VHH binders against L-Ala-D/L-amino acid epimerase. Designs and how they scored, part 2

Target 1, 347 residues: L-Ala-D/L-amino acid epimerase, of Pedosphaera parvula (b9xek4)
Amino acid sequence: MQIKFWPQDLKLAHTWTIASSVTSGSDVTSVGIVQLTDRDGTVGLGEAAPARRYNESTPGSLDFIAKVDATKLSFDNIEASMKYVESLASGQFAAKSAINVALLDGAARKAGKPIYDLLGLGFRNNHHVTSFSIGIDKADVIRKKVLAAEQYPVLKLKVGAADDKANLAALREAAPQKWVRVDANEGWKTKEHALEMIEWLAQDKFIQYIEQPMPADSNPKDIAWLKARSPLPLFGDESYHTAKDVDHCAECYHGVNVKLCKTGGISNAYEALQVARKAGLKTMIGCMIETSILISAAAHLAELCDYLDIDGNLLTTNDPYLGVTAEKGLLSFASAPEKLGLRVRAK

## First folded at step 5 (VHH; framework vhh_8fcz_2)

Design s09 (from a12 with T59E S101N)
Fold by ESMFold2-Fast, scan of step 5:
Structure s09 (fold): chain B 347 residues (1-347), chain A 121 residues (1-121)
Amino acid sequence: as target 1 above (347 residues)
Amino acid sequence: QVQLVESGGGLVQPGGSLRLSCAASGFTFSRYAMNWVRQPPGKGLEWVSGISGSGDSTEYADSVEGRFTIIRDNDKKMVYLQMTSLKTEDTAVYYCAKGYNEWYDSGFQHEGQGTQVTVSS
């Protein structure tokens, strides 16, 4: 097998800020792209979108990928391939995701199927709705972003900073009856403050749930205290990396957010979603800021999800790939030019 | 036990109208989104429309937007699909489907027995 990899800069339509950001905004982000090619000429594509929150970076991801011996990878044996890749280092979940997605793309192409059929899930076009994210900003800018996002039936409002109440008010001025998911990104540092904010938010009829109100490393008893008192469902994001976190999250949250770059790819995300569902947790799949490669990879798991927040490519102006579409928030592969594998093709 | 019973299908000429009904029982109706999905002859399932548990939010597939209206009556535990300007491409078995929670983006838990819509002549 041969491996090719390179960085890809993504331009953001607007400056992006969330509560956990070290800098209070960015206009450009970088991802790593992976291409695997076997001796038959089958090509698989993957992507690494690392998060600083998990002590990962695009240069670090590419450095890890450079150490992978492609002769130990096979589209015909994903389990053995990933056992090898996982043995090379702890962590590196974004880089491991890129290899796993590329392997599944090639495997599905060789099987004559899209990944969702290889996994036995199927995919219903125009059935799954993604949220569209509105980052932290001044109230006037929030209002303008909400008006520009009119086509999307569900918005995800980033909070966890000063002026959270003013930002929701600005959103409601522009969209009084639009569904909203609130993501605090670990921004509310005490259980008392988190409960105060959630009780205020619960007065809004159109808020679906609160994601990661408190830091993931908070005392589990404090998170469980909050869950017991919350008038709105709580979803763990930073708290749920892999299936191994399921027992903790079942005690602390009503649902979990799975991300490919937290789990280390589609294979582990599939397991993470399945064990969460068996534990009685609601499931969602989310994303980082990503190209259509990783967004489409997440969409292949949509049939295992109660909610979807896979809008990362919609926040960019220069996505170099074509895959799943989200017109009016509705996910569809119907117009994807690629019929097999990941269902992604370069523009 | 969740039960969904569709009715109102039939034969109609292009440009005509039909109203489909779905009677729900066995769950707290107002707490769950409802959807209409269809299966044309020889093809897979296609999502048509969804309505939130409260009835305050609706969404439609591009192929039917402006022609179909989804409505619910939580007191009667009914969901309806008002179809206008019907096209031959709308010929399908139509199913009523319960969501997993109050939002139509949650996917489907149950599909009913279906009601046949044929647009011809």
Scores: ipSAE 0.000, ipTM 0.157, lowest interface PAE 16.6, mean pLDDT 87

Design s10 (from a12 with S101P)
Fold by ESMFold2-Fast, scan of step 5:
Structure s10 (fold): chain B 347 residues (1-347), chain A 121 residues (1-121)
Amino acid sequence: as target 1 above (347 residues)
Amino acid sequence: QVQLVESGGGLVQPGGSLRLSCAASGFTFSRYAMNWVRQPPGKGLEWVSGISGSGDSTTYADSVEGRFTIIRDNDKKMVYLQMTSLKTEDTAVYYCAKGYPEWYDSGFQHEGQGTQVTVSS
């Protein structure tokens, strides 16, 4: 096996801000791309989209990938390959995701199947709806972004700042009856303030749920207190890193947001989604700012999800790949030129 | 401790050429990707070019593709940016960065002291 990897700059349509300040003030972000090539000529593609919130970065991800011995990797044995990769360092979930996605792409190509069929899940075209994200900004800018996003039936509004109520009001001026998911990104620092905000939000009948109202490192008893009193479902994002967090999240939330770059790839995300469902949690899959490589990888798990927020590539202007599409928010592989594996091809 | 020392900047006419140098110390140089980033007067940081630890892979911002070349010498622990066909828009302080800059996602931060490039008549 051979491994190639390189950084890929992604240009954002607008500057991006969330409560945790992950991408504040930048109109460009960087991801790592991985290509694995087997002796038989089979190629697998993967991507690392690290988040500073998890103490990860594109240089750190690429540095980790540089240490991976490709002779220890095989498309014919993903479990042993990932056991090796996971043994190299703690954390590095984005970089591990890149290797795992590339391995599953190649394995599925060799099996003559798309990944969703390799996993036994299937995929229903034009059934799954993704939200479209609106970041924290001035009310006027939010209104303009909402109008520009008219084609998307569901919006994800980032909150957790001083003007949360004004920002929802601006969205509603532009889209009075559009379904909204609210993501506080750890922005409400006390359970009392979080409950006050959620009770206010619950007056709006077109809000589906609240994601990560309080910091993930808040006292679990305080989050459980909030869950018991919340008029809207609560989803853990920063609180649900891997399947190991399921017991905590079952106590604290009604659902969980799984991300490939939090869990370390498709294999771990599949486990994290299944474990959450067995624990009675609703599931969603989300994303970072990503190319069609990771967005398509997440789409392969859509049949395990109640909700999808996989719009990261839609926030960029220079995605170099073709894969799953989201016309009017409806996910489809029908027009993907690649029929096997990840169902992704370079432009 | 990581140290990066940039040099080679100066004043050049439009259409001219410059070669920037970055001397690295305090880490295993061949293991890390190296980058050039720049800050034009009154603007934010802009990533320019990157090179893998082995030197086998390079990438460039669209604005400099075909005009700039990034190279490294792992024995000397140096990374270089060869700039040709310079434009007034290339005027900036140029910084050398180990790996890809984390602050690309978090706003204004930079690595190294930088070297000033001014392109004017």
Scores: ipSAE 0.000, ipTM 0.127, lowest interface PAE 18.8, mean pLDDT 86

Design s11 (from a12 with A33G G99D)
Fold by ESMFold2-Fast, scan of step 5:
Structure s11 (fold): chain B 347 residues (1-347), chain A 121 residues (1-121)
Amino acid sequence: as target 1 above (347 residues)
Amino acid sequence: QVQLVESGGGLVQPGGSLRLSCAASGFTFSRYGMNWVRQPPGKGLEWVSGISGSGDSTTYADSVEGRFTIIRDNDKKMVYLQMTSLKTEDTAVYYCAKDYSEWYDSGFQHEGQGTQVTVSS
């Protein structure tokens, strides 16, 4: 097996800010791309989109990938390949995701199947709806972003800042009856403040749920207190890293958000979604700012999800890949030129 | 407790027709989308068709569009798959599957034993 990897800069259509941002927004982000090629000429593509919240970076991910001995990887034995990769370091979930996605792409190509069929899931074109994210910004900018996103039937509003109420009001001025999902990104620091905000939000008929109202490292009893009193469903994002967090999240949330670069790839995400479902939790799959490689990888798991928030490539202007599409928010592989594996090709 | 019971499978010749039925219980049927999925011998699950809770929207896999029709009867809590112009590649165990939630873009679950469809000459 041979491995190639390189950084890829992504240009954002608008400056992006969320509650956990250390700097006041950004107009560019960087991801790592991985390409695996076996002796038979089969190619697999993967991507690492690390988050600072988890102490990961694109240079760090690429440094980890540089340490991977490709001769110990095989499209014919993903389990053994990933045990090797996982043994190299703790963490490195974004980089491990890139290797796992590339391995599954190649394995599915060799099997003559898309990944969703290799996993036994299937995929329904024009059935799954992704939300479209609106980041924290001034009210007039939010109004403009919401108007520009008219085609999307569901919006995800980032909150967790001083002007949360004004920001929702600006969204509602532009879209009075559009469905909204609210993501606080750990922004509400006390259970009392979180409850007050959730009760205010619940007066709006068109809010579906609240994601990560409080910091993931909050006292679990405080989060469970909030869950018991919340008029809206609560979803854990930063609280649900891997399947190992399921018992904690079952106590504290109504659902969980799985991300490939949080859990370490498709294989671990599949387990994390299945384990959450068995525990009675609603499931969703989300993303970072990503190319069509990771967005398509997440879409292959759509049949295990109650909700999807896989719009990361839609927030960029220079995605170098073609894969799953989201016309009017509806996910489809119907126009994807690649029929096998990840169903992704370079432009 | 959710129960889905499939029936109507059998042996049919290429070009023939068959109608599958699924009887549902244990949930508010009209609130959930329903699906048909299949598993050919030696292969993974393949989604075939879906229908919204109200019955107003239907979707089909490219491989079956124009040949299969999904129908539901909410009063009887039944979903059906009308199959025409059957091909040998349609040979599979067919499962009825309930959407995981009433909400937008939910995945599905299946719990039935399935019904075997064999297309051969």
Scores: ipSAE 0.000, ipTM 0.182, lowest interface PAE 16.5, mean pLDDT 87

Design s12 (from a12 with G53Y G99S)
Fold by ESMFold2-Fast, scan of step 5:
Structure s12 (fold): chain B 347 residues (1-347), chain A 121 residues (1-121)
Amino acid sequence: as target 1 above (347 residues)
Amino acid sequence: QVQLVESGGGLVQPGGSLRLSCAASGFTFSRYAMNWVRQPPGKGLEWVSGISYSGDSTTYADSVEGRFTIIRDNDKKMVYLQMTSLKTEDTAVYYCAKSYSEWYDSGFQHEGQGTQVTVSS
């Protein structure tokens, strides 16, 4: 086995003023790309999109990948390969995800199947809907972003700041009856404040659920207190890293958000989703800012999900890969040029 | 208030070298990653390079990898871009940009006035 890895710049579709009154430009972030090639010439692609919340960065992910002995990896034995990779360090969720995705891409190619068929799940084109994220910003900017996102039937609104009510009001000026999912990202620090905010949000008839209202390290009794009183479903994100967190989340939330770079890849995400479903929890998959490599990897698990929030590549202008598409929010592999594995190719 | 002042641009022939400088003030320079971004004539803004708060980690766009080097001097509150093997495609206004955090992968704010680099024969 051979391994290649490199950073990939991603440009976000934002604008800001440059020079005197000219508005142009984009924010930039970086992900790590991994390519595995076995002796037979089979190639697998993976991606690391680390989160600052978990003390991870692209340089740190690439440094970890550089320490992986590729001779201990095999497309024919994913379990043994990942046992080796997991033994090298604690954490490193994004880097471990990159190796796992690449291994499953190659394994599925050798099996003559897309990953969703290797896993026994299948995939229904134009059945799964992804939400489209609207970040915290000034009211005027939120209105502009909502209007630009008109094609998407479901929006995900980031809250957790002092002006949360103004942000929803701005969204509703542009989209009075569009379905919305609210993500507080641990922003409401007390159960009393969280309940007040959720009760206010519940007056809006087009809100589907609230994601991570309180910090993940809050007292579990306080989160369970909130769950018992909430008029809207609560989903844990930062609270649900792996299948091992299922009992805690079953007490505290109605559903869970699984992310590849939070769990350490497709294999762990598959387990996390199945375990959550058996415990009676609703499931979703979310993402970071990612290329079509990780977005397509997440889409291969769509049949295990009640909700999808895999719009990370849609927030970029320079995704170098082609894979799953999301026209009008509807996920499809129908136009993907690759038939096997991840169903992803470079542009 | 963040202030970034770029200098060192000019006219150079293909294959030549230039060193750009950025003088920073108005924030705790040693706590933030720094970036270089550029805007070619008639095109959008393109990220070129980033350096972490300590200078221990650097990253580059594929188009400049191996030709450009980003360095910083925290004592002088300066960031530099050493450009070698310049190509006509490198012609652009170059801007110094402060990141949102200690890491260049946190995104950046464009705050500088820019310095023009023209690669022509």
Scores: ipSAE 0.000, ipTM 0.108, lowest interface PAE 21.3, mean pLDDT 86

Design s13 (from a12 with G99R)
Fold by ESMFold2-Fast, scan of step 5:
Structure s13 (fold): chain B 347 residues (1-347), chain A 121 residues (1-121)
Amino acid sequence: as target 1 above (347 residues)
Amino acid sequence: QVQLVESGGGLVQPGGSLRLSCAASGFTFSRYAMNWVRQPPGKGLEWVSGISGSGDSTTYADSVEGRFTIIRDNDKKMVYLQMTSLKTEDTAVYYCAKRYSEWYDSGFQHEGQGTQVTVSS
């Protein structure tokens, strides 16, 4: 086996800002691309989209990938390949995800199947709906972003900063009856404040759930207290990294958000989703800012999900790949030119 | 390929001054906010200062406010950190960084080797 990897800059349609510091004017992000090639010419594609929240970066992911001995990887034995990769370092979940996605792409191509069929899941075109994310910004900018996102039936609103109420009001001025998912990203410090905010949000009849209201390292008793009193479903994001977190999340949340960058790939994400479902938790799969490689990888798991937030490629203007599409928020592989594996091709 | 090359560090006595430089290439420099982050011995990364893409807005960590000044030259694709009234607590490897544009979870992309600043008598 041969391995090739490189960084890829992704240009954002809108400039993002962070309220606590001057990171304004950032409109590009960087991911790592991985290509595995077998002796018979079979190619597998993967992508690393690391999150600093988990102490990872694109340079760090690429440095890790550089240490992987491709002769220890095989499309015919994903389990042994990943056991080797996992043994090389703790963490590195984004980089491990890239290798895992590439291995499954190649394995599925050799099997003459898309990944969703290799996993036994199937995929229903035009059945699954992704949300479209609206980041933190001034009220007038939020209104413009919401208007620009008119085609998407569900929006995901980031909160947890100042003026959350004004920002929801701006969204509602532009989209009075659109379904909304709210992500607090660990932003509410106490269970009392979180409950107050959730009760206020529940007055809006078009909010589906609240994601990660309190810090993941909050006292579990406080999160369980909030769960018992919440008028809206609570989903854990930062609280749910792998299947090992399922017992904690079953006590604290109504559902969980699985991300490839947290679990270390499709294989572990599949396990994390299955284990959560068996525990009675609702499931969703989310993303970072990503190309169609990782977005399509997540879409292959859609049949295990109650909700999908896989819009990362839709936020970019220069995605170099073609894969799953999301016209009007509806996921479809029907127009994907690649029929096997990940169902992704370079443009 | 994004490249960020830091320079200007060194050994300085408490109360002294240093100017750090960062040469950027491989991306449209004026479109990105630039930041300085540092890693003190035995600790994780600490954000120090940021400057908007246009250079109109700056912000600073409480620990350096009033002592450090961040500036940029978009024509030369440079960002600088002017450090004054240096303290032993400022000892660290300093990195020039841009954000990945992840929302609240946004991290820093720092590609360079950094530049060592040591403040001691």
Scores: ipSAE 0.000, ipTM 0.119, lowest interface PAE 20.1, mean pLDDT 86

Design s14 (from a12 with G99P)
Fold by ESMFold2-Fast, scan of step 5:
Structure s14 (fold): chain B 347 residues (1-347), chain A 121 residues (1-121)
Amino acid sequence: as target 1 above (347 residues)
Amino acid sequence: QVQLVESGGGLVQPGGSLRLSCAASGFTFSRYAMNWVRQPPGKGLEWVSGISGSGDSTTYADSVEGRFTIIRDNDKKMVYLQMTSLKTEDTAVYYCAKPYSEWYDSGFQHEGQGTQVTVSS
């Protein structure tokens, strides 16, 4: 097995801001790309989209990947390959995701299947809807972003700042009846303030749920207190890294947001989704700002999800890959030129 | 606590008609799209038809378009599949299926017990 890896800069269509982001206000972000090639010439692609919120960076992810001995990786044994990779360091979830995605891409290609069929899930074109994210900004900018996103039937509004009520009002001026999912990104610091905000939001007929109202490191009793009183479903994002967090999240939330770069790839995300569902939690898959590699990887798990928020590539102008499409928010692999594996190829 | 109960299947001659019914309970019925799927003998599941929560939009597989009609009654919490011009190829167990989300976007959470349709001369 050979490994090749490199950084890839992504240009944002607009300056991107969320409550917890230390890259807020940036017009460029960077991801790591991984390519695995076996002796038969089978190629697998993967991607690392690290978040500083989790103490990860693109240089750090690439440094970790550089330490991986590719001779210990095999498309024929994903479990043993990932056990080796996971043993090299704690954390490094984005880098581990890149290697896992690449391994599954190659394994599925050798099996003559797309990943969704390798997993036994299938995928229905034009049935899965992704939300489209509107970041924190001034009211007039939010109105312009919402108008530009008219084609998308569901919006995710980022909140957690001083002007949260004005920002929702600006969205509603542009889109009075559009479905909205609200993501506070840990922005409401007390249970009393969070409850006040959620009760206010619940007056809006077209809000589906609230994601991560309070910091993940808040007292669990305070989060459970909020859950017991919330008129809207609560989803944990920063609180749900892997399947190991399921008991905590079952006490504190109605649902969970799984991300490949939080859990360390498709294999662990599949486990995290299944374990959450068995615990009675609603499930969703979200993303970071990513190329079509990771967005398509997440789409392969869509049949296990109640909601999807995999719009990260739609926020960029220079995605170098082709994969799943999201015309009018509807996910489809129908036009993907690659038929096997991840269903992704370079442009 | 979510329950879907199918009924109305049976033996029918080619060219005949049947109406399948699905009684739903345990969720806010009017907010969910509902679907019919079928499994022919020795084959996998095939999606047949879908209807939006309001009943304003319907979709059909090409193999049944023009022959089958999906209808819902939100007051009675029922979804129906009116089948006409039945063919031997329509022989299958038919299941009523609820999507995972109210937004119509994410596979099927529940398939009911099923009702057998046999089209034979």
Scores: ipSAE 0.000, ipTM 0.122, lowest interface PAE 19.2, mean pLDDT 87

Design s15 (from a12 with G50S Y100F)
Fold by ESMFold2-Fast, scan of step 5:
Structure s15 (fold): chain B 347 residues (1-347), chain A 121 residues (1-121)
Amino acid sequence: as target 1 above (347 residues)
Amino acid sequence: QVQLVESGGGLVQPGGSLRLSCAASGFTFSRYAMNWVRQPPGKGLEWVSSISGSGDSTTYADSVEGRFTIIRDNDKKMVYLQMTSLKTEDTAVYYCAKGFSEWYDSGFQHEGQGTQVTVSS
């Protein structure tokens, strides 16, 4: 086995802002790309999109990947390969995700299947709908972004800042009856304030749920108090890292958001989604700002999800890969030129 | 207990400069983002600037971009706001606020008693 890795800059269509914030004026972010090549010429692609929220960065992810001994990796034994990778350091969720995705891509190519078939899930084209994210911005900018996103049937509105009410009003001026999912990104500091905001949002009949209203490290009793009183479903994002968090989230939320770079790849995400579903939780899969590599990887798990928020590549102008598409928000692999593995090909 | 103590406020003329300081205690300072927020007379809280736990990343509100600089000293457990080209609309009580994590996906806890900045005359 040979391992090749490099950074990839992604240009954002607009400066990206959420409750606690990208660098001001930044229109570029960076991800790490991994390519594994077996002795028979089989290749696998992966991607690391680290989050500062988890004390990760692209340079840190690439440094971790540089320390991986490729002779201990095999497309024929994903479990043993990942046991080795996981043993090298705590954390490193994004870098571990990149290696896991690349291993599953190669394994599925060798098996003559797409990953969704290797996992026994299948994939229904034009059945799954992704939301399209609208970040925190000035009211006029929000209106323009919403109008530009007319094709998408569901929007995800980032809140948790001072002018949440003005931001929703600006969205509604542009799209009076469009379905909206709200993500507070841990922005509401108390259970009382969170309940007041949720009760106000519930007056809008086109809001589907609230994601991560309070900080993940809040007292679980306060989150459970909020869940019991909330007129809208609550989804945990920062609160649901891996399958190990399922009991906490079953007490505190109606559903959970799984992310590949949060849990450490497709294998762990599959487990996290299955465990959540068995516990009676609704499931969704989300993303960071990512290329079609990670977005397609997440799409391979779509049959385990009630909701999808995998629009990270749609927020960029220079995605170097072709994979799953989202015309009018509908996910499809039908036009993907690659038929096996991850179903991703370089442009 | 988390303690945040702001200082450095005062009266300055338009176009002047001022440096605000915040002394932090009661938590592992380098593991948390720090923020400056302000409350102008008769208005709500307005976010001004944030700095990551490591100090490697900063962000600013449009109204202060290019005029204010946020910096931190993790060894001294201090965060600062260097303010230049001050305008009358910068008049406010300035508060230091601890984040819930590094900052990318987290809000912030408003703490501290504030320091008054008045830009006039």
Scores: ipSAE 0.000, ipTM 0.117, lowest interface PAE 19.5, mean pLDDT 87

Design s17 (from a12 with Y100R)
Fold by ESMFold2-Fast, scan of step 5:
Structure s17 (fold): chain B 347 residues (1-347), chain A 121 residues (1-121)
Amino acid sequence: as target 1 above (347 residues)
Amino acid sequence: QVQLVESGGGLVQPGGSLRLSCAASGFTFSRYAMNWVRQPPGKGLEWVSGISGSGDSTTYADSVEGRFTIIRDNDKKMVYLQMTSLKTEDTAVYYCAKGRSEWYDSGFQHEGQGTQVTVSS
């Protein structure tokens, strides 16, 4: 097995900011691309989109990937391959995701199947709807972003800042009755403030749920207190890293958001979604700012999800790959030129 | 107070046709996608078809595409499933299901009591 990896800069269509971000006004982000090639010429593609919130970076992910011995990897044994990769360091979930996605891409190609069929899930074209994210910004910029997102039937509004009420008002000026999912990204620091915000949001008849209202490291009793009183469903994002967090999240939230670069790839995400569903939690799959590699990888798990927020590539102008599409928010592999594996090809 | 009432099921021979109806009340009908889901004997729920709140967009499971047509009448608050070329594998209790938003997604909030469709000779 050979491994090739490199950084890929992604240009954002709009300046991107969220409540937990240590940087604001970002116009460019960087991801790591991984390509695995076996002796038979089978190629698998993967991607690492690290988040600073989890103490990860693209240079750090690439440094980790550089330490992976490709001779220990096999498309014929994903379990043993990932056991080796996971043994190399704690954390490194974005880099581990890149290796896992590439391994499953190659394994599925060798099996003559797309990944969703390798997993036994299938995929229904034009059935799954992704939200389209609107980041924190000035009210007039929010209004312009919402108008530009006219084609998308569901918006995800990032909140958790001083201007939350003005930002929702600006969105509603542009889209009075469009469905909205709200993501506070740990922005409401007390249970009392979080409840006041959620009660205010519940006056808006077109809000589906609130994601991560309080910091993940808040007292679980305070989050459970909020859950018991919330008029809207609460989803854990930063609180649900892997399947091991399921018991905590079952006490504190109505649902969970799984991300490939948070849990360490498709294999771990599959487990995290299944375990959450078995515990009675609603499930969603989200993303970072990513190319079609990771967005398509997440789409392969869509049949395990109640909601999808996999719009990361739609926020960029220079995605170098073709995979799942989201015309009018509807996910489809129908026009994907690649029929096997991830169903992704370079442009 | 969401209510969904299905009707139109029955016994039909393979290759036959049936039209299922769903009468909806208790919500602003045109604001929500509607779905048909089914449960074959001894198996779990299987999603069959969806239609957006406006009726402008429809989608189907691969197993029924080309054979089934989902239709809605927002003035009458009705959803229909026109089934043709029925197969024994289509035998199931069929449920009308309210979506979570104007667009169909992988989940649905409420379903009715169901209507039995049996395809056999």
Scores: ipSAE 0.000, ipTM 0.184, lowest interface PAE 18.4, mean pLDDT 87

